# VH-VL binders against Lactate racemization regulatory protein (larR), part 20

Target 1, 221 residues: Lactate racemization regulatory protein (larR), of Lactiplantibacillus plantarum (f9uss8)
Amino acid sequence: MVLTDIEYLLSYLEAHHVPTIKKKRHTYLTYHGLAEHYTYVLKDGIIKNSIILQDGREYNLSYIAKPDVISLLRDEVSRSTDQPFNVRIESEYATFYQVNRVAFWKYVNSTPELQNYVKNYYRKKLSENILRLQRMVMNGKKGAICAFIYSLVDLFGRKVNEGILIDFVVTNDDIAGFCGISSRSSVNRMLKELRTDGVITVKNHKFIIQDVSYLLDQIAN
Below, E stands for the ipSAE of ESMFold2; O stands for the ipSAE of OpenDDE; V2 stands for 0.75 times the mean of E and O plus 0.25 times the DockQ between their complexes.

## First folded at step 9 (VH-VL; framework fv_ebronucimab)

Design w4 (from v3 with heavy chain Y101W; at its last look DockQ between E and O 0.75; V2 from the best seeds 0.00; counts 0 for: pae E 3.4 > 2)
Fold by OpenDDE, look of step 9:
Structure w4 (fold): chain C 221 residues (1-221), chain A 122 residues (1-122), chain B 111 residues (1-111)
Amino acid sequence: as target 1 above (221 residues)
Amino acid sequence: EVQLVESGGGLVQPGRSLRLSCAASGFTFDDYAMNWVRQAPGKGLEWVSGISYNSGSISYADSVQGRFTISRDNGKNSLYLQMNSLRAEDTALYFCAKDSWYEYGQGYFDYWGQGTMVTVSS
Amino acid sequence: QSELTQPRSVSGSPGQSVTISCTGTSSDVGGYNYVHWYQQHPGKAPKLLISDVSKRPSGVPDRFSGSKSGNTASLTISGLQAEDEADYYCSSYTSSSTYYVFGTGTDVTVL
């Protein structure tokens, strides 16, 4: 069986007994900007990446629910701005490999598979953010919410009788942060519209998408 | 104007049952989660139960789990609390509290009723 | 914890400033910005005073302010007035068995 690039990395980390850290829900990884000595690789759990704006608001970037080198994006953001980059644990626990930064890149530079991984990582992240920007700008706030909800399907979606269950609790603040909406009442209003129109319902604090087509129609692709 | 009016409280013996009601007006009832919060005489506030806008989510405090049942009738703008197997420690003023969100937990209680008193005593 | 920790009582003279702390854990106060404050006068229902750590509802005087640091939220009453004498409760969203948790309450006395 041929390992994927990320699997290759994980196998290496395990073989070299790289230390892991376990964090509890709603705690954060501490970053020291460019002075950070470690590269972090999510081993297990769910995390949320975000940027703290100068005015203190939080802009949510993405959920990550599979193994990933989460600090690569952080490093790029930190190079461009002095804005703090946050990684919040969303699952009960999350486990990370804590890899020496120099050692990490030494390994990457000596391994074609990992070079390709890193290359594709940046491409993927760039593509995702471009698409997000497009949806946010072109579809308004309601469109942004629709896009956000739809984006959760790949991460947490499970088919049920009523539709597609998003098997992950998303808070109102998370929605606001992902969609760039500063008013909670505005989020409420838009969600109400989606509920009223039979697009979504909520059960056990989780969204059920009842009309995926509607969401897609609200998203300019 | 938002109004919440509780009723159904009274004096009962341990082991008996009571059903509390809350009549809501002045807002779109089915847009918001509703909660019961109680306060024992001379004590603090204790969250008892919450129900989402469509009754799709329900939760109880450990102290009442298995004994109390929260429900709502959106057509009547009413919230209910069926209290069974009442205990002395259930003695409290019971408040109906409107949630600021469609799901309980993530919001705050922006409106409260005046409460209905439940006294459990032998 | 089943409750958030508040001081039992605080007191001040008219015009002074008093602060009420609300201490929880990373599962509630420290984990979310869903800390709220309620004011309750004797024989009355609670009233929302501060929402979401620091947001002041309409009608609440600006002398009431909220903040949070770590696992501790704080309510500050500046320019203390006689009508501020009441019980104050913090609350928070929690990821524990219950979704809401209240503080133990603080009795504010105006001397």
Scores: ipSAE 0.750, ipTM 0.889, lowest interface PAE 0.7, mean pLDDT 92
Fold by ESMFold2, look of step 9:
Structure w4 (fold): chain C 221 residues (1-221), chain A 122 residues (1-122), chain B 111 residues (1-111)
Amino acid sequence: as target 1 above (221 residues)
Amino acid sequence: EVQLVESGGGLVQPGRSLRLSCAASGFTFDDYAMNWVRQAPGKGLEWVSGISYNSGSISYADSVQGRFTISRDNGKNSLYLQMNSLRAEDTALYFCAKDSWYEYGQGYFDYWGQGTMVTVSS
Amino acid sequence: QSELTQPRSVSGSPGQSVTISCTGTSSDVGGYNYVHWYQQHPGKAPKLLISDVSKRPSGVPDRFSGSKSGNTASLTISGLQAEDEADYYCSSYTSSSTYYVFGTGTDVTVL
């Protein structure tokens, strides 16, 4: 049987009886600046990576909405490392495999299929970060909001009669934080323009995208 | 000048129905969510119900779920609350409140009416 | 669960500072920056005092300030004036099915 890299990792963790933990919405799995002895692998749920700016605002980096390793950004030999990001649960619950850092890297170093996962993980994350940087640097505020909304299609998009439902409640602060926009009035204005132009609508507190081409046209490439 | 004027309150017997209205002026009504908030005599504020700019999102406090129905007519700049199966504990001053946002919840209530009194007693 | 907890009353002399707490959960005050404060004088409708934790609308005196830490938001009135005697309510966005919740209210008395 041929498994994807992530399917292999999950099967490996299950076969070796790696313990899991469960966290409730808006609690934190990890905090920036605190020592952590574990590598976490998302089993199910949705999390948000962020950093806290010196003035207390949260700058949002990404969602993880499907099984994946939470972070591999620090050296692989130390028993513990300071976490580079806050990780907050955004779904009602999220479940994680909890793996000792040293043990995780021993598994990887002895298992070619896990080595492939890690290599592809870094390639994927680098590509995603380059694209995110390009969208943020090359767009005005409207383009950044359009790019962010479009990015939600891959994460949460689902066809419905009215268009593409983003099956996740995204708050105003989250939009501002992902788009690097400090002015709440600018976010409000841009969302109003998208609503009046028939690009998006709202039902049950979720966005429905009615004109994907408009979003794509606003993204600088 | 933003104005919100509630009407339709009064004295009713338990089990009966009442319909509240709120006439809005001085702002673009269909840009904003609208809310009903009530305050029993001598008590605090209780959010009752909210409705998005396009009626696409609607929810109710647990205490009124299934008995009250919020609606809006954007052509008439009006917000409504149909209150069925009224109980003594529904006795309160009912405020119409303008949301600062197109959805209720994430915004704040920047303008309030003076309220209409509903008294439910035998 | 259906209300945010505030002290029943707070008092102070003119010129003194007082602080009103508003305690919720990670599903509301702790999870979002959509915490607002309203002032209500006797016989009048509530009025917005502070939005989004700490933002003061035009026309609200500088002596009103807001903050939060964890699941608790705070309203501070520095340099109490006689006209500050009123009821104060916090509110928050919530991820529960109601999406909105008020605090229990605090009666501020200027001695």
Scores: ipSAE 0.410, ipTM 0.759, lowest interface PAE 3.4, mean pLDDT 88
ESMFold2 (binder alone), look of step 9: mean pLDDT 92; pTM 0.936

Design w5 (from v3 with heavy chain Q106E; at its last look DockQ between E and O 0.82; V2 from the best seeds 0.00; counts 0 for: pae E 2.6 > 2)
Fold by OpenDDE, look of step 9:
Structure w5 (fold): chain C 221 residues (1-221), chain A 122 residues (1-122), chain B 111 residues (1-111)
Amino acid sequence: as target 1 above (221 residues)
Amino acid sequence: EVQLVESGGGLVQPGRSLRLSCAASGFTFDDYAMNWVRQAPGKGLEWVSGISYNSGSISYADSVQGRFTISRDNGKNSLYLQMNSLRAEDTALYFCAKDSYYEYGEGYFDYWGQGTMVTVSS
Amino acid sequence: QSELTQPRSVSGSPGQSVTISCTGTSSDVGGYNYVHWYQQHPGKAPKLLISDVSKRPSGVPDRFSGSKSGNTASLTISGLQAEDEADYYCSSYTSSSTYYVFGTGTDVTVL
């Protein structure tokens, strides 16, 4: 069986006995910018990446629920803007490989498979963010919310009798951060509209999508 | 004008049951989560239970879990709290509190009733 | 954590400023901007005073203000008046099994 790129990386890290750290829900991996000595690879758990803006607001980038080199994107963002980059643990626990930055790149530079992983990593992240920007900019605030909710299907979606359960609690504040909406109340208003129109319902603080077609119609593709 | 009126409180012996009611008016009842909050004499506020706008979500404080049942009738603009196996420590003024949102937790209590007193004593 | 930590009592003279702290954890006060403050006069129901860390509802004087830093939220009462004598409670969303948590309460006395 041929390993995927990420599986290869994980196997490599394990073979080299790279230390792991385990963090609890709603704690953060602190980033120290260029002074950061470690590259972090999510081994298990769910995290949220975000950027702290100059005015102190938080812009949410993505949820990550599978193994990923989370600090690669962080390094690029920090290099460009010097903005703080946050990684919040969303699951009960999350486990990370903590790799010395120099050692990490030494591994990458000496291993074609890892080079390929890094290349594809950036391509994927670029593609995802382009699509995100398109949906956010072209569909207005409500469209952005619809796009966001729809995007959760691949990450946390589960088919149920009532529709598609997003089996993950997302706060309205987080939605605001993902969609660039400054007012949580505005998010609530739009969610109410979706509920009223039978597009979504909420059970146990989780969304159930009842009309996927509606969401898609609100998204410019 | 928003009004919340609690009823059903009284004096009961330990192990007995009471059912509290809250009549709501002045707002769209089925748009908001509702909560029960209690306050023991001379003590602070304690969240007891919450129910979402459509009863799809329900939660209880650990102190009442398994003994209390929250429910609502949106057709009657009413909130209820069935309290079973009452204990002395359940003695408190019980407030009906309107949530600011459809789901409890992330909102705040923008309106409160005057409360109904529950006294559990042998 | 079952409760947020508040000072038991705070006192001040008329016209002075007093501050009430509300300390929690990263699972509540520090994790979210869902900190609210309630005022309760003796024998009365609580009243919403501040929502979402710093928002004042209609009818609340501007001498009441809220802020948050780290795991600690603060309510400041400037220009203290006799009618401000009351109990004050903070609350927060929490990611624990209980979705709301209250502070222990603070008795504000006007000297």
Scores: ipSAE 0.564, ipTM 0.842, lowest interface PAE 1.1, mean pLDDT 92
Fold by ESMFold2, look of step 9:
Structure w5 (fold): chain C 221 residues (1-221), chain A 122 residues (1-122), chain B 111 residues (1-111)
Amino acid sequence: as target 1 above (221 residues)
Amino acid sequence: EVQLVESGGGLVQPGRSLRLSCAASGFTFDDYAMNWVRQAPGKGLEWVSGISYNSGSISYADSVQGRFTISRDNGKNSLYLQMNSLRAEDTALYFCAKDSYYEYGEGYFDYWGQGTMVTVSS
Amino acid sequence: QSELTQPRSVSGSPGQSVTISCTGTSSDVGGYNYVHWYQQHPGKAPKLLISDVSKRPSGVPDRFSGSKSGNTASLTISGLQAEDEADYYCSSYTSSSTYYVFGTGTDVTVL
């Protein structure tokens, strides 16, 4: 059988006895600007990346909901690096491999399969950043919300009889932070429009998308 | 003008049942979650139960789980609390509270009724 | 149901400033900006005073302000007046199945 590049990375870390750590919901793995000597790899759980804007609001960048490296931003030889954003645990728990930063890059540089993982990692993150920029710049506020909700389908979507369940609780404040909207009250008003238009409904605190085509029609490009 | 009017309180013996009602007016009832909050005599506020705009989400405080049932009738702009197997510790003033959002939890209670008193004693 | 910790009582003279703390955890006060304050006069229903940490509803005087640092939210009454004598409750969202948690309540006395 052939391992995917992330499966290879995880098996490699296990074979090298890389220790794990476990963090609870709404605690932080890292903070923006904090020096860190480790590379973290998500083993299981869900995290959210964010930064603090000038006015004190938290701007949400992305979720990581499947195994992946948390961040690879900096050169390959430094013992530590300033973290580029806050990382908060959104699941009940999350588990991370904790590997020395210099050792991690030594593994990568000596292992073609890990080099392939890193290459694919950067391509993926670049694509995600382009889509995030497009969502913020090329949509009105309602269009940004539609694009964000649609982006959750790949992360948390499950087909159910009522439509597509987003199998994760996302608050109006979180949506505001992902969409660059100043308040969760504004998000609530726009979500009301989506409810009245039959695009979404809510059950057990989770969104169910009833009209995916509407979401797609609202997205620029 | 938003108004919330509770009714159905009274004096009952332990083990009996009561049904509370809350009549809502002055806002679009089915746009908002609704909550019951209680206050025992001389004590603080305790959230009892919440129900989303469409009844698609319902939750209870652990102290009442399995004994109380929240419901709403959006056609009558009414919220209900069926209270079974009442205990002395359920003695409280019960408030109907309008949530600021369609889903309870992240919102606040922007309007409250005056409450209906439930007394559970022999 | 868990409770947020508030001082039992606080007092001040007219014109003075009083501050009420509301302490929770990273799973409620520390984790969200969903902290709210309610004022309750004797024999009356609670009334929303501050929402979302610091937002003042229409009709609430400027002397009421809210803030948060870490796991502690604070309500400040600047220029205390006789009508401010009441009980004050904070509340917060929590990500547990209880969804709302109230503070223990603070009795504000105007001397």
Scores: ipSAE 0.514, ipTM 0.787, lowest interface PAE 2.6, mean pLDDT 88
ESMFold2 (binder alone), look of step 9: mean pLDDT 92; pTM 0.928

Design w6 (from v3 with heavy chain G107S; at its last look DockQ between E and O 0.02; V2 from the best seeds 0.00; counts 0 for: pae O 9.3 > 2, placed apart)
Fold by ESMFold2, look of step 9:
Structure w6 (fold): chain C 221 residues (1-221), chain A 122 residues (1-122), chain B 111 residues (1-111)
Amino acid sequence: as target 1 above (221 residues)
Amino acid sequence: EVQLVESGGGLVQPGRSLRLSCAASGFTFDDYAMNWVRQAPGKGLEWVSGISYNSGSISYADSVQGRFTISRDNGKNSLYLQMNSLRAEDTALYFCAKDSYYEYGQSYFDYWGQGTMVTVSS
Amino acid sequence: QSELTQPRSVSGSPGQSVTISCTGTSSDVGGYNYVHWYQQHPGKAPKLLISDVSKRPSGVPDRFSGSKSGNTASLTISGLQAEDEADYYCSSYTSSSTYYVFGTGTDVTVL
């Protein structure tokens, strides 16, 4: 039987009796800059990565909505044990494998299939970061918001009669943090423009994209 | 100067209807969501209903769903609440509240009217 | 409908500091920075006092400040004055059907 890279990792952790922990919505698994000696692997749930900028603003980096390693930016021989990001639970609950960071790398170094997972993990994360940079530097504020909303389709999109439902609550603060926008009034005004033009609507706190072509036209390529 | 003036309150028997109005001035009415908030005598504040700047989104508290209808006329700078099948527990001072944004929910009420009293009793 | 928990009353002498707590859950106060405070004098409409946890609208004295930690928001009145005697309500965004939840209200008495 051929397992995907992540399925292999999860089965490996189960076979080695790696314990799990469960966290509830809007609590934090880890905090940026605090020492932590565990590697966490998302088993189930949705999380948001963020950091606090020097000026006090929260900069949102990504959602992780499917099983994956939370971060591999610190290694077992590094003098830095600080967590790279704040990790907040966004689903009702999330479950994580909790493995000692040194032990995790020992598993990887002794297991070719896990080495392949880590190689693909870094390639995937690099590609995702390049796309996030393009969103932030190649668009004006409205284009960045459109790009962010469009990016939610792959993570949370579900076809409904009214269009594409983003089946996840994303607040204006979250949008500001993902788009590097310091003014909530700018986010509010641009979202109002999108609603007025029939591009999006809101039902039960969630966005419905009614005109995806409009979003794409606002995004620099 | 932002002004919100409610009217249409009064004493009514259970099961009857009332229509509340709120006349707005001093701001661009169709740029903002509007809300109704009520306060029963001696009690706290309870959100009743909200309507987006263009009436494209409308929501009600569970306690009034199916009985109350919020609407707005942007040409007249007016907000309305049609209250049907009134009950004793609907007795309250009803406030018109301006939202700080075009959509209700993720924001605050920056201006309030003085309220209009609705009393439902036999 | 759900309510945020506030103390029923708080009192202080002129010039003292008083703090009003507003306790919710991770689904409202703890999960969002959409926590607001309103002041209501007897027979008057509520007035916005603090928005977004700690932001003070123009015209509100700087003796009013707001903060939060975990599931609890706090309003602090430093240098209490006679005109601060009023009811104070917190509110928070929630993703529930009500969109807004209000606190139970706190009566501030100036001794």
Scores: ipSAE 0.256, ipTM 0.731, lowest interface PAE 5.9, mean pLDDT 87
Fold by OpenDDE, look of step 9:
Structure w6 (fold): chain C 221 residues (1-221), chain A 122 residues (1-122), chain B 111 residues (1-111)
Amino acid sequence: as target 1 above (221 residues)
Amino acid sequence: EVQLVESGGGLVQPGRSLRLSCAASGFTFDDYAMNWVRQAPGKGLEWVSGISYNSGSISYADSVQGRFTISRDNGKNSLYLQMNSLRAEDTALYFCAKDSYYEYGQSYFDYWGQGTMVTVSS
Amino acid sequence: QSELTQPRSVSGSPGQSVTISCTGTSSDVGGYNYVHWYQQHPGKAPKLLISDVSKRPSGVPDRFSGSKSGNTASLTISGLQAEDEADYYCSSYTSSSTYYVFGTGTDVTVL
């Protein structure tokens, strides 16, 4: 049996008796930048990565719903800026491996599999951020929202009779944070327009995409 | 020089309890996971339990799960094994084993104590 | 299984080469390169001999070597010496249960 890179990492951490921490929904895993002694690996659950801007606004980066080294990106951001990097737990619970930072990099530097994982990690994150930048710059605010909703399909999408259910509750505030929209009323308005136009519907606080083509048309692809 | 010295072994009746200790020296104790491994007379090695450097992660063999409790005191450079509800099959030489984070992958036991003998007999 | 399979005993004359096999499954030996070997002399504690399939710790003679193919790891002792008479155990990580598994052990006799 051939393990994926992330599976290899997880097995490695487990075999080394690396401690885990469990956090409840809507609590935060605070990152202390380069002073942080630990590298955190999401073992189970759903989290939201965000940056707190100097003006107090929260800039949402991504949802993570599978095992991932969540602190790698934070470390890079911390090198470039002094902005706080937050991780909010979105599932009922989330479990993290808490590995000593020095030990983590010793593992990575000594194992080709983990090196490959880290390389791919950065590639993936770079690609995601490029796409995010495109959404923010090229599509306008409504287009950004459409692009964001569409991006949720890969993470939480499930086919239903009415369309594609996003099986995850996303608040309008979160959408605002993902799309860089400061006005909540603007987000509400644009979502209402999408509902009125039959593009999306909301059931049990979850989006159902009824017209994927419309969303794609609003995205500069 | 790394040293691990086990103590606390002895003769006990089935159903009784015993607490083993391991005194560690010669290395930074709180940087490493620690393990207990036992060996029945004339038999092979069996992993019993492991504990992470900060006690945040603990694991047990199925054979001892629910009966044994591993713990450590980093301030005293000590590892412990509380053994409850002892059975005849728990009779063994119990080794304290230091874990190592080897660059190639899996942890291994790079240092072992001489062991302490536990005999469970009526 | 609860243990990795090793031959009960192997023997050789001084100067000969002997090989000890350690057979597991895709969940342990075959799944990872986390196989280690320990030497245990009578009445003594085990000593690390080989780590991570083929890594030799400092102080271990180069006549000891390790390898792995499929679900079987192997320890080879070349130039067998009288002091090599001991029990040898392999170990591996197992994904079926997050714990360590040892081999059944092999008694090496020098004739």
Scores: ipSAE 0.008, ipTM 0.528, lowest interface PAE 9.3, mean pLDDT 88
ESMFold2 (binder alone), look of step 9: mean pLDDT 92; pTM 0.931

